# Ledger of designs, part 1: VH-VL binders against Stonin-1 (STON1)

Scores and structures below are computed, not measured.

Target 1, 134 residues: Stonin-1 (STON1), of Homo sapiens (Human) (q9y6q2r275to408)
Amino acid sequence: GWSFMLRIPEKKNMMSSRQWGPIFLKVLPGGILQMYYEQGLEKPFKEIQLDPYCRLSEPKVENFSVAGKIHTVKIEHVSYTEKRKYHSKTEVVHEPDIEQMLKLGSTSYHDFLDFLTTVEEELMKLPAVSKPKK
Structure headers, positions and changes below count from the first letter of each chain, unless a header shows other numbers; antibody chains aren't numbered by Kabat.
F, E and O are the ipSAE of ESMFold2-Fast, ESMFold2 and OpenDDE, as the mean of both directions, binder to target and target to binder. V2 is 0.75 times the mean of E and O plus 0.25 times the DockQ between their complexes.
Where letters were taken out, [cut] stands.
Atom coordinates printed by the task and the answers are left out, and those that the model quotes come from them; centres of patches stay.

## First folded at step 1 (VH-VL)

Design a02
Fold by OpenDDE, look of step 4:
Structure a02 (fold): chain C 134 residues (1-134), chain A 124 residues (1-124), chain B 110 residues (1-110)
Amino acid sequence: as target 1 above (134 residues)
Amino acid sequence: EVQLVESGGALVKPGGSLRLSCAASGFTFSNAWMSWVRQAPGKGLEWVGRIKSKTDGGTTDYAAPVKGRFTISRDDSKSTLYLQMNSLKTEDTAVYYCTTDLYDEYSGYYMDVWGKGTTVTVSS
Amino acid sequence: QSVLTQPPSASGTPGQRVTISCSGSSSNIGSNYVSWYQQLPGTAPKLLIYSNNQRPSGVPDRFSGSKSGTSASLAISGLRSEDEADYYCAAWDDSLSGVVFGGGTKLTVL
């Protein structure tokens, strides 16, 4: 596992400012993310099962001071919704709907890269989504 | 050797203009976010503004006291950072520092780089 | 007036532990990383702490940073005469879209 920062709250609310909170992050086989308040705790405060529609956003570097930087990445869930084309009765376009699940940050470039690699590997191992049999 | 060298500091009258330069060497300038920080005589540090790398959008941010009067720009081909100061006020009198933070691949941590500063004096 | 609040002065004897506080708000320290800078007389500032508690290369472990809520603290253990300097905290402020500094603390080694 790695020491990371979690953007809290997870969803943007116009009435609340988001903050960075320290967490300990583990990635388990099967694409399970476990988040702990501290390293060494037995119970995670949050556990997320990644699915085949999850993806990592493009990593970014953000500055929080003159010399304070953090590497950031979002875990996103991608779904497709059917939209009818304007003025077309028959043409249906599938547009991606991207939902941010988590925004994570690390001040360790090494840890950050390890995390990205680990998550990507787990995502690739997930079973393909079988189309629901109508 | 990583180095920043400021230049252009001078005595100017209120309402005047001045352009500062910061010459960078020893690192990949084009990837660095660059900042200006100033310090009035006998006073504390004051952030002036920053400019991101081109790859990160190349956008600028400014402190409220200088917004609309100061412009930060960069020439990556020359590894040079600029601070254009217009409508100068007496309160702009300060040592102006060019600074950046860099990732040190050997240590695995960030480090900062500061120039020696250049002095701007605004006086009637 | 500085957005972040520091005591104007601090003092200690060699070998002592001293702490310098930095108070902010939810829009800066509460939401962003804190950095600490040391400025020796007649010199440019030097980064001591970044990301609340991380030390750059070359900074001894006598220097440590901590953050809780909207406040941060710099601790200097085993105080030395060469530690006499001005110390500044800094953070990004989301509301101002810029870096804010503390007013600075002059540390005297007695």
Scores: ipSAE 0.120, ipTM 0.732, lowest interface PAE 2.4, mean pLDDT 89
Fold by ESMFold2, look of step 4:
Structure a02 (fold): chain C 134 residues (1-134), chain A 124 residues (1-124), chain B 110 residues (1-110)
Amino acid sequence: as target 1 above (134 residues)
Amino acid sequence: EVQLVESGGALVKPGGSLRLSCAASGFTFSNAWMSWVRQAPGKGLEWVGRIKSKTDGGTTDYAAPVKGRFTISRDDSKSTLYLQMNSLKTEDTAVYYCTTDLYDEYSGYYMDVWGKGTTVTVSS
Amino acid sequence: QSVLTQPPSASGTPGQRVTISCSGSSSNIGSNYVSWYQQLPGTAPKLLIYSNNQRPSGVPDRFSGSKSGTSASLAISGLRSEDEADYYCAAWDDSLSGVVFGGGTKLTVL
């Protein structure tokens, strides 16, 4: 497991891109991501089952404090939704909907790369899924 | 920058009433959750209560010692928080601070920016 | 007196490390994040630590926080005379539906 930072949604009374909360992450076989408030707790506060439509975004380096940096990545879920576009002719298209599931970061480059590698390996092992119905 | 300025502190007799104001600037007040925190002379900090943003329901919560006697309200058009204090007791004597509060399920609940305080003295 | 228990005082010499404890229960620290506030003499409190161990911008890295079970700890390393202040822990309490503070710790730098 790894000590990471979870991106907190933008606060309504403050405009800040530096809102991070500390968590402890585990990745279990089968693509199960567990998030704990601290290392050593018995129960995660959140558990996510990854599927083959999940992906890691391109990693970035962002400001974390006045002079600090944090390595960041998003876990995204890609789904396809039938949409109707109206212009000179009505048409139906299947556009990907990309939903951000999580945004994570670490100030430790080693832990960051270890996490990325671990998640990519688990994603590659996930069973094939039938064509989506939605 | 974010600023909070309390006013309205005064000397009041027991059983009296007083209204405090907290003028806010430097942020979108209507989105903010706000608290009152007090500190009796020579004593520690004591949370009085809070009010949520109207978007989050505009509801209030109060500490037991002031429940039923104090009322927190807000005027978003004036970026002002209020504390109406009724049935004042000598134990309400304190410096009263207003705060901006932050809450997320992932970061917890904490009081981010504090005002400089206004002094309420309840004495016969 | 206070719902959260802190030692009433602490002391250290410049350059040393000091730890201030904060003891609570399952309804507050055990279920919720801890924050810490510094109050310099004659001034308003200031947020020092949030989310157990996070420093706001402008807080020196010699301040650190931790939490274990129903207890929390503030550590100050490289102690300086300017650190002489009162320190308060706080957490939301589920049973009281409100914020609870520790009684405060007066830190003296010898």
Scores: ipSAE 0.000, ipTM 0.575, lowest interface PAE 12.1, mean pLDDT 85

## First folded at step 11 (VH-VL)

Design g43
Fold by ESMFold2, look of step 12:
Structure g43 (fold): chain C 134 residues (1-134), chain A 121 residues (1-121), chain B 111 residues (1-111)
Amino acid sequence: as target 1 above (134 residues)
Amino acid sequence: EVQLVESGGGLVQPGGSLRLSCAASGFTFSYYYMNWVRQAPGKGLEWVGQIRNKANSYTTHYAESVKGRFTISRDDSKNSLYLQMNSLKTEDTAVYYCARGSFYGYPFDYWGQGTTVTVSS
Amino acid sequence: DIVMTQTPLSLSVTPGQPASISCKSSQSLLHSDGKTYLNWVLQKPGQSPQRLIYEVSNRFSGVPDRFSGSGSGTDFTLKISRVEAEDVGVYYCMQGTYWPTFGQGTKLEIK
């Protein structure tokens, strides 16, 4: 697992709108992403099962303070909805709807790259386990 | 191994100033929120203030009892947290602890040994 | 500030017997994210405070399973099912739903 930061909404009893908080991040076989407040805890505070429609966004380098930078990536869920093209009665177009599930950051490029690689490997394996036939 | 070590306590007269330090090791200091908590002799724990991490632009918040007199800062390159105390009052007499914190109201999970500040004339 | 009130302030327990400490907050500690940030901290004699329980009922690593936490809203309880000699000290509840505040502490002693 890896020390990361999670972008989180601010508590409503505080004036700040958004914050980054430290987490310990694990990726388990089968595309299970676990987020812990710290290494060594018995329970994650959040767990996400990745599915075949999840993806990693393009990684970025962001500056969130006067002197700081962070490597960031989003985990997104992509779905396609059937839509008719307004200018053509017979054409049907499937347009992507992209939902941000998480935004993660690290100051360690090595850990960042290792995480990205691990997630991509698990995403490539998902059809075998996560979408059974009815 | 997470370690927090406070220093800089001592005896000071009312109206004086004192600067406390906290040396951190064993974790990625720049990711964590850091706090000062104090304990007056024979009394309970009182939160003094917090400084957030680098990603949140090191924003600070203070208990009302110290606001305007105390300033929290940090130097992530030295893994160090600081408390500048000005206009000290006898009521500020306490053991001062640095404590590691996080978001979502997660408790102070690691504490230092404390450093004693005595304000008396 | 959110006032945290602990009862009792002092507790003497025969070894092997249970202990229970109440903590009440002046308003609900339920955060808009659906979690309740009520925590417990132990300060053993001559030592600095140490972590015990987070988010009402979750034990930190290394905390014996004889410690359990419960409660919701404004009412919370820490229980020790079978008190041992190393459990002596002052127990504080603490809330983090708002800017942090502590209860007055409950001193646990062995009789």
Scores: ipSAE 0.431, ipTM 0.785, lowest interface PAE 2.9, mean pLDDT 86
Fold by OpenDDE, look of step 12:
Structure g43 (fold): chain C 134 residues (1-134), chain A 121 residues (1-121), chain B 111 residues (1-111)
Amino acid sequence: as target 1 above (134 residues)
Amino acid sequence: EVQLVESGGGLVQPGGSLRLSCAASGFTFSYYYMNWVRQAPGKGLEWVGQIRNKANSYTTHYAESVKGRFTISRDDSKNSLYLQMNSLKTEDTAVYYCARGSFYGYPFDYWGQGTTVTVSS
Amino acid sequence: DIVMTQTPLSLSVTPGQPASISCKSSQSLLHSDGKTYLNWVLQKPGQSPQRLIYEVSNRFSGVPDRFSGSGSGTDFTLKISRVEAEDVGVYYCMQGTYWPTFGQGTKLEIK
């Protein structure tokens, strides 16, 4: 596992500003993310099962302070919704709907890369998304 | 192993100033919120104040009893937490603890051994 | 500020017997995120405070299972199923839903 910062709340809302807090993050076989308040605790405060529709966002470097940077990544869930084009009665377009599940940050580039690699490996092991039957 | 070690306590006259330090080790200090908690002789625990992490712009909050007199700061490069105490009063006499916290209402998972501050004429 | 009220303030218990400490808050400690940030802290004689329970009922690592926390809203309880000599000290409830405040403390002694 790794020490990370978690952005909370997980979803942006109009009522509150988001904050960063410390967590201990584990990735288990089968694509399970466990988040702990502290390393060594028996129970995670949050557990997420990754599915084949989950993906990592493009990693970013954000300003942490004048002297420091934080590496950030989002876990996203991608679904496709059918949208009718306003200008065509016959054209149905499937647009991706991207939902942010969580946003993670690390000041350790090594830990960050290790995490990304681990998650990607687990995602690849998940069953392939069955193509929607046309 | 997580360790917190306070220092800087001593005897000071009313109206005087004192600066306490807390040295942290065994964890990524820069990620965590840090707190000061004090305990007057023979009394209970009293939260003094909190400083958030860099990602939250080092925002600080204080108990009303010390607001305007005490200032919390930190140096992440030194894994250090500070408490600047000005305009000290006799009622500020206490053991002062640094305690590691989090934004999840997980405010005091690790405590230091404390440093004693005595304000007396 | 949220006022935390503990009862009793002192408790003398025979070893092997159960103990119960009540903690009441002046306002509900249910946070908007759905969690209740009520913690219990133990300060043994001559020592610094130690973590015991977080979020009402979760034991920290190393805390024996004879300790249990319960409650909701404004009423909370710490129970020790079988008190041992090592349990002697002052127990504090603490809320973190708002800016942190402590109860008065409950001194547990062995008869």
Scores: ipSAE 0.717, ipTM 0.887, lowest interface PAE 0.8, mean pLDDT 92

## First folded at step 14 (VH-VL; from g43 with heavy chain Y104F)

Design g64
Fold by OpenDDE, look of step 14:
Structure g64 (fold): chain C 134 residues (1-134), chain A 121 residues (1-121), chain B 111 residues (1-111)
Amino acid sequence: as target 1 above (134 residues)
Amino acid sequence: EVQLVESGGGLVQPGGSLRLSCAASGFTFSYYYMNWVRQAPGKGLEWVGQIRNKANSYTTHYAESVKGRFTISRDDSKNSLYLQMNSLKTEDTAVYYCARGSFFGYPFDYWGQGTTVTVSS
Amino acid sequence: DIVMTQTPLSLSVTPGQPASISCKSSQSLLHSDGKTYLNWVLQKPGQSPQRLIYEVSNRFSGVPDRFSGSGSGTDFTLKISRVEAEDVGVYYCMQGTYWPTFGQGTKLEIK
């Protein structure tokens, strides 16, 4: 596992500003992300099961307050929604709906890369999405 | 191992000033919110204030009892937390603890040994 | 500020017997995120405070299973199933749903 910062709340809301807090992050076989308040705790405060529709966003380097930088990445869930476009002909278009699940940050480039690699490996091991039985 | 070590306590007259320090080790200091908690002699625990991490622009919050008189700061390069106490009052006499925290709601999971501040004429 | 009220303020227990401490908050400690940030802290004689319980019922690492926390909303309880000599000290409930406030403390002594 690694020490990371987690941005909370995960989704932007109009009522509160998002904050960064420290977590201990583990990636378990099967694509399970466990987040702990502290390393060594018995129970994670949050656990996420990655699915084949999950992806890593493009990693970014963001300003870490006045000075310094933090490496950030989002865990996103991608779904496709059917949209009807009415032009000359009715066309059905599937547009990606991207939902942010988590935003993580690290000041350690090494830890950050290791995490990305680990998650990518786990995502590749996930079973292919079975087409919903019509 | 997480360790917090307070220093800077002493005897000061009312109206005086004192600066406390807390040296942190054994964890990524820059990630964590840090708190000061005090305990008057024979009394319970009282939260003094908090400073957030760099990602949150080092924002500070204070108990009403110390607001305007106390200032919390930190130097992440030195893994150090500070409490500048001005306009000290006799009721500020206490053992002062630094305590590690996290984002909003997470408990103080580690405490220092404390440093004693005595405000007396 | 949220007022935390503990009862009793002191108790003397025979070793091996159970103990129970109550903590009441002036307002609900249920946070908008769905969690209740009620913690228990122990300060042993001559020592710094130490963590016991977080989020009502979760034991920190190294905390014996004879300690248990329960409750919801405004009413919380810390229980020790079998008190031992090492359990002597002052117990504080602490809320973190709002800006931190502590109970008055409960002094546990051995008979």
Scores: ipSAE 0.733, ipTM 0.887, lowest interface PAE 0.8, mean pLDDT 93
Fold by ESMFold2, look of step 15:
Structure g64 (fold): chain C 134 residues (1-134), chain A 121 residues (1-121), chain B 111 residues (1-111)
Amino acid sequence: as target 1 above (134 residues)
Amino acid sequence: EVQLVESGGGLVQPGGSLRLSCAASGFTFSYYYMNWVRQAPGKGLEWVGQIRNKANSYTTHYAESVKGRFTISRDDSKNSLYLQMNSLKTEDTAVYYCARGSFFGYPFDYWGQGTTVTVSS
Amino acid sequence: DIVMTQTPLSLSVTPGQPASISCKSSQSLLHSDGKTYLNWVLQKPGQSPQRLIYEVSNRFSGVPDRFSGSGSGTDFTLKISRVEAEDVGVYYCMQGTYWPTFGQGTKLEIK
């Protein structure tokens, strides 16, 4: 497991601001992400089961101060919806709908890279499932 | 092992100034919000203020009772939290604790031993 | 500021008997994220404060299972099923849904 930061998104139409906060992050076999407030707690406060439609975004380096770089990545879920082309009665296009599940960050490049590698390996091991439809 | 150690307490006159320090170890200091909490003699706990982490631009927030007189700062390279107290009043007499926090709402999970500030003529 | 009111302010308990401490907030502690940030802190004699319960009912590591928290909205309770000598001290409720405020404290003594 690793000490990371979690970006907490603001709920729509609320005055709460987004913030980054510390978590202890584990990745379990089978693609299970567990987030704890601190190492050593019995229960995670959040747990996510990855499926094959989950992906890591392109990693970024974000600057928050003169001395502060943060390596960030999003975990995203991709689903597809059917859309008709303009003026077509028969042509259908499947377009991706991308939902951000989590945004994570670390000031340790070593820990960041270890996390990315671990998640990608677990994603490759996930069983195949049918393409999700809404 | 998470450890917080306060220092810099002492006796000062009303209207004086004092600077407290808190040395942190055993965790990634730059990820955490840090707080000051005080306890007047024979009284309960009172939150003084918070400084957020690097990722949140070190924003600060203060209890109304100290706003404009106290300044919280931190130096992540030294794993240190500071409280600059100006225009001290006798009502500021207390044991001052540093306390580790995180997300807004997350409890203070580790506390230091405290340092005593006495404001008296 | 959110006012946190504890009752009783002091409590004397025979060892082995239960204890119950009430905490009432001046407004709901339900945060927009769906969580309730009501916490309990213990200060033993001569010691600094220490963590006990977070988010209403969750014990921190090392907290005995005889401690339990409950409640919602504005009304919260800390219970000790069987008080032991090591439980003496002052118990504070604390809310973190807004900028932190503490209750006045409840002093627990052994009779």
Scores: ipSAE 0.412, ipTM 0.779, lowest interface PAE 2.9, mean pLDDT 86
Fold by OpenDDE, look of step 15:
Structure g64 (fold): chain C 134 residues (1-134), chain A 121 residues (1-121), chain B 111 residues (1-111)
Amino acid sequence: as target 1 above (134 residues)
Amino acid sequence: EVQLVESGGGLVQPGGSLRLSCAASGFTFSYYYMNWVRQAPGKGLEWVGQIRNKANSYTTHYAESVKGRFTISRDDSKNSLYLQMNSLKTEDTAVYYCARGSFFGYPFDYWGQGTTVTVSS
Amino acid sequence: DIVMTQTPLSLSVTPGQPASISCKSSQSLLHSDGKTYLNWVLQKPGQSPQRLIYEVSNRFSGVPDRFSGSGSGTDFTLKISRVEAEDVGVYYCMQGTYWPTFGQGTKLEIK
């Protein structure tokens, strides 16, 4: 596992400002992300099961402190929704709906890369989404 | 191992000023919210204030009892937390602890040994 | 400010016997995120405060299983199933749902 920062809440809320806080992050086989307040705790405060529709966003470098920069990445869930164009009786457009699940940050480039690699590997091991039988 | 070491305590007259320091080690200091908690002699614990991390713009919050008189700051490059105390009162006499925090609501998981501040004429 | 009220303020327990400490908050400690940020802190004699329980019922690492936390809303309890000599100290409940406030403390002594 690695020490990371987590942005909370995951979704923007009009009533509250999002905050960054420290977590201990583990990636388990099967694409399970466990987040702990601290390393060594018995229970994660949050657990996420990655699915085949999950992806990593483009990593970014953001200003964090005088001492350095923070590397950030989002875990996103991509779904496709059928939208009927109001003006067309027959045209169905599939628009991707991207939902942000997590935003993570690390000041350790090494840890950051390890995490990305690990998540990508786990995503690749997930069973392919069976195309709905037409 | 996580360590927090307070310093700067001493004897000061009412109306005086004092600056406390907390040296942190054993963890990524810049990630964490930091808090000051004090304990008057023979009394309970009282939260003094909090400073958030850089990602949260170093925002500070204070207990009403010290608001306007105390200022919390930090230097992440030095892994240091500070408490500037001005206009000190006798009721400010206490052992002052620095305590590591995290998200709003997460408990103070590590505490220093404390430094003693005595305000007396 | 949220007022935390502990009862009793002191208790003397025979080793091996159970102990129970109550903590009541002036308002519900249920946060909008669905969590309840009620914590227990122990300060042993001559020592700094140390973490014990977080989010009502979760033990920190190294905390014996004889310690248990429970409750919801405004009513919380810390229980020690079998008190040992090392459990002597002052127990504080602390809420973090709002700006942190502590209970008055409960002094636990051995008979």
Scores: ipSAE 0.739, ipTM 0.891, lowest interface PAE 0.7, mean pLDDT 93
Fold by ESMFold2, fold request of step 16:
Structure g64 (fold): chain C 134 residues (1-134), chain A 121 residues (1-121), chain B 111 residues (1-111)
Amino acid sequence: as target 1 above (134 residues)
Amino acid sequence: EVQLVESGGGLVQPGGSLRLSCAASGFTFSYYYMNWVRQAPGKGLEWVGQIRNKANSYTTHYAESVKGRFTISRDDSKNSLYLQMNSLKTEDTAVYYCARGSFFGYPFDYWGQGTTVTVSS
Amino acid sequence: DIVMTQTPLSLSVTPGQPASISCKSSQSLLHSDGKTYLNWVLQKPGQSPQRLIYEVSNRFSGVPDRFSGSGSGTDFTLKISRVEAEDVGVYYCMQGTYWPTFGQGTKLEIK
């Protein structure tokens, strides 16, 4: 696992509209992402089951001082919904709906790359459908 | 092993100043919010203030009892937390602990051994 | 500004017997994120405070399962199912839903 920072959305916390807090991340076989408040706790405060429609966003480098960089990435869920164009009876367009699941940051490029690689490898191993259609 | 070690306590007269230090090890200091908590002799715990991490621009907040007199700072390159105490009062006599924090609301999970400040004439 | 009131302020317990400590807040500790940031801290004799329980009921690593926390809103309880000699100390509840405040402490002694 890895020490990372998790970004809290700007409008939910009245004491700060935006904040970053430390978490401990684990990626388990089967594409299970676990978030702990700290290393060594018995249970995560949040767990996400990745599916084949999940992706890593393009990594960014964000600066918060003269010296100091934070490597950031988002985990996103991409789904496609059917839409018919206003002027076409038979035309159906599948538009992507992108949901940001979380935003993560690390000051360690080594840990950042290791995490990205681990997630990509688990994504490649996932079954094509994570939930059967009925 | 997470460790926090306070220093800089001592005897000072009312109106005087002291600077406390807290040396941190065993964790990524720059990710964490850091707090000062104090305990007057024979009394309970009182939160003094917090400094947030680099990603949150090192913002600070203080208990009303110390606001304007105390200043919290940190040096992430030295894994160190500081408390500058000015205009000290006899009511500030206490053991001062540094304590590691996290997200707003998550508790102080590791505490140092404390350093004693005595404000007396 | 959140007042935390602990009851009792002290108790003596025979080893092996249960103990219960109440903590009441002056207003609800339910945060808008759906979590309740009520925590418990133990200060053993001659030692600095130590972490015990977070978010009402979750034990920190190394905390024995004889410790349990419960409650909601403004009323919270810490229970020790079978008190042992090493449990002696002062127990504080602490809230983090707002800027932190502590209860007065409950001193646990062995009879």
Scores: ipSAE 0.353, ipTM 0.740, lowest interface PAE 3.3, mean pLDDT 86
Fold by ESMFold2, fold request of step 16:
Structure g64 (fold): chain C 134 residues (1-134), chain A 121 residues (1-121), chain B 111 residues (1-111)
Amino acid sequence: as target 1 above (134 residues)
Amino acid sequence: EVQLVESGGGLVQPGGSLRLSCAASGFTFSYYYMNWVRQAPGKGLEWVGQIRNKANSYTTHYAESVKGRFTISRDDSKNSLYLQMNSLKTEDTAVYYCARGSFFGYPFDYWGQGTTVTVSS
Amino acid sequence: DIVMTQTPLSLSVTPGQPASISCKSSQSLLHSDGKTYLNWVLQKPGQSPQRLIYEVSNRFSGVPDRFSGSGSGTDFTLKISRVEAEDVGVYYCMQGTYWPTFGQGTKLEIK
């Protein structure tokens, strides 16, 4: 597992501002991400089952203070919304609909890359139907 | 093993100044929010203030009782938290604890042993 | 500021007997994220505070199973099913839904 930061809330909330907080992050076989407030706790406060429609965003380097830089990545869920092609009203084209699930950050490039590699490996192992859509 | 060690306490006259330090080890200091909490002799605990982490631009927040007089800072390269106390009052007499915090709402999970500040004429 | 009121302020308990501490807040501690940030800390004699319970009912690592927390909204309880000598000290509830505030403390002693 790895010490990371998680941005909360995952979506904008008029009652609170965005903030980054420390987590202990694990990736389990089968594409399970567990987030703990600290290493050694029995229960994660959040757990996500990746499915084949999940992906990592392009990694970024963000500057949050005078000199501070943080490696960030999002875990996104991609689904397709049916729509018709303009020139063929009877044909359906699926447009991607991208939803942010998590935004994660690390000041350690080594830990960041290790996490990205681990998640990509688990994503590649997922069966085409590992978790039904709601 | 998480460790927090305060220093810099002492005896000061009203109106004086002191600077407290807290040395941190055993965790990624730059990820955590850090807090000062005080305890007057024979009394309960009172939160003094918080400094957020690098990812939150080191923003600070203070209890009303110390706002304008106390300044919290940190140096992530030294794993150190600081409390500059100015215009001290007798009511500021307390043991001052360094406490590790996190997200809004997450408790102070590790505390130092405290350093004593006495403000008297 | 959110006022946290503990009762009783002092307890004297025979070893092996249960203990119960009430904590009431002046406002609901339910956060907009759906969590309730009511916590408990213990300060043993001559020591600094130490973590006990987070988010109403979750024990920190190393906290014995005899400690349990419950409650919602404005009313919360810490229970010790069988008090032991090592449990003596002052128990504080603390809320983190807003800027942190503490209860007055409940001193637990062994008869």
Scores: ipSAE 0.510, ipTM 0.804, lowest interface PAE 2.4, mean pLDDT 88

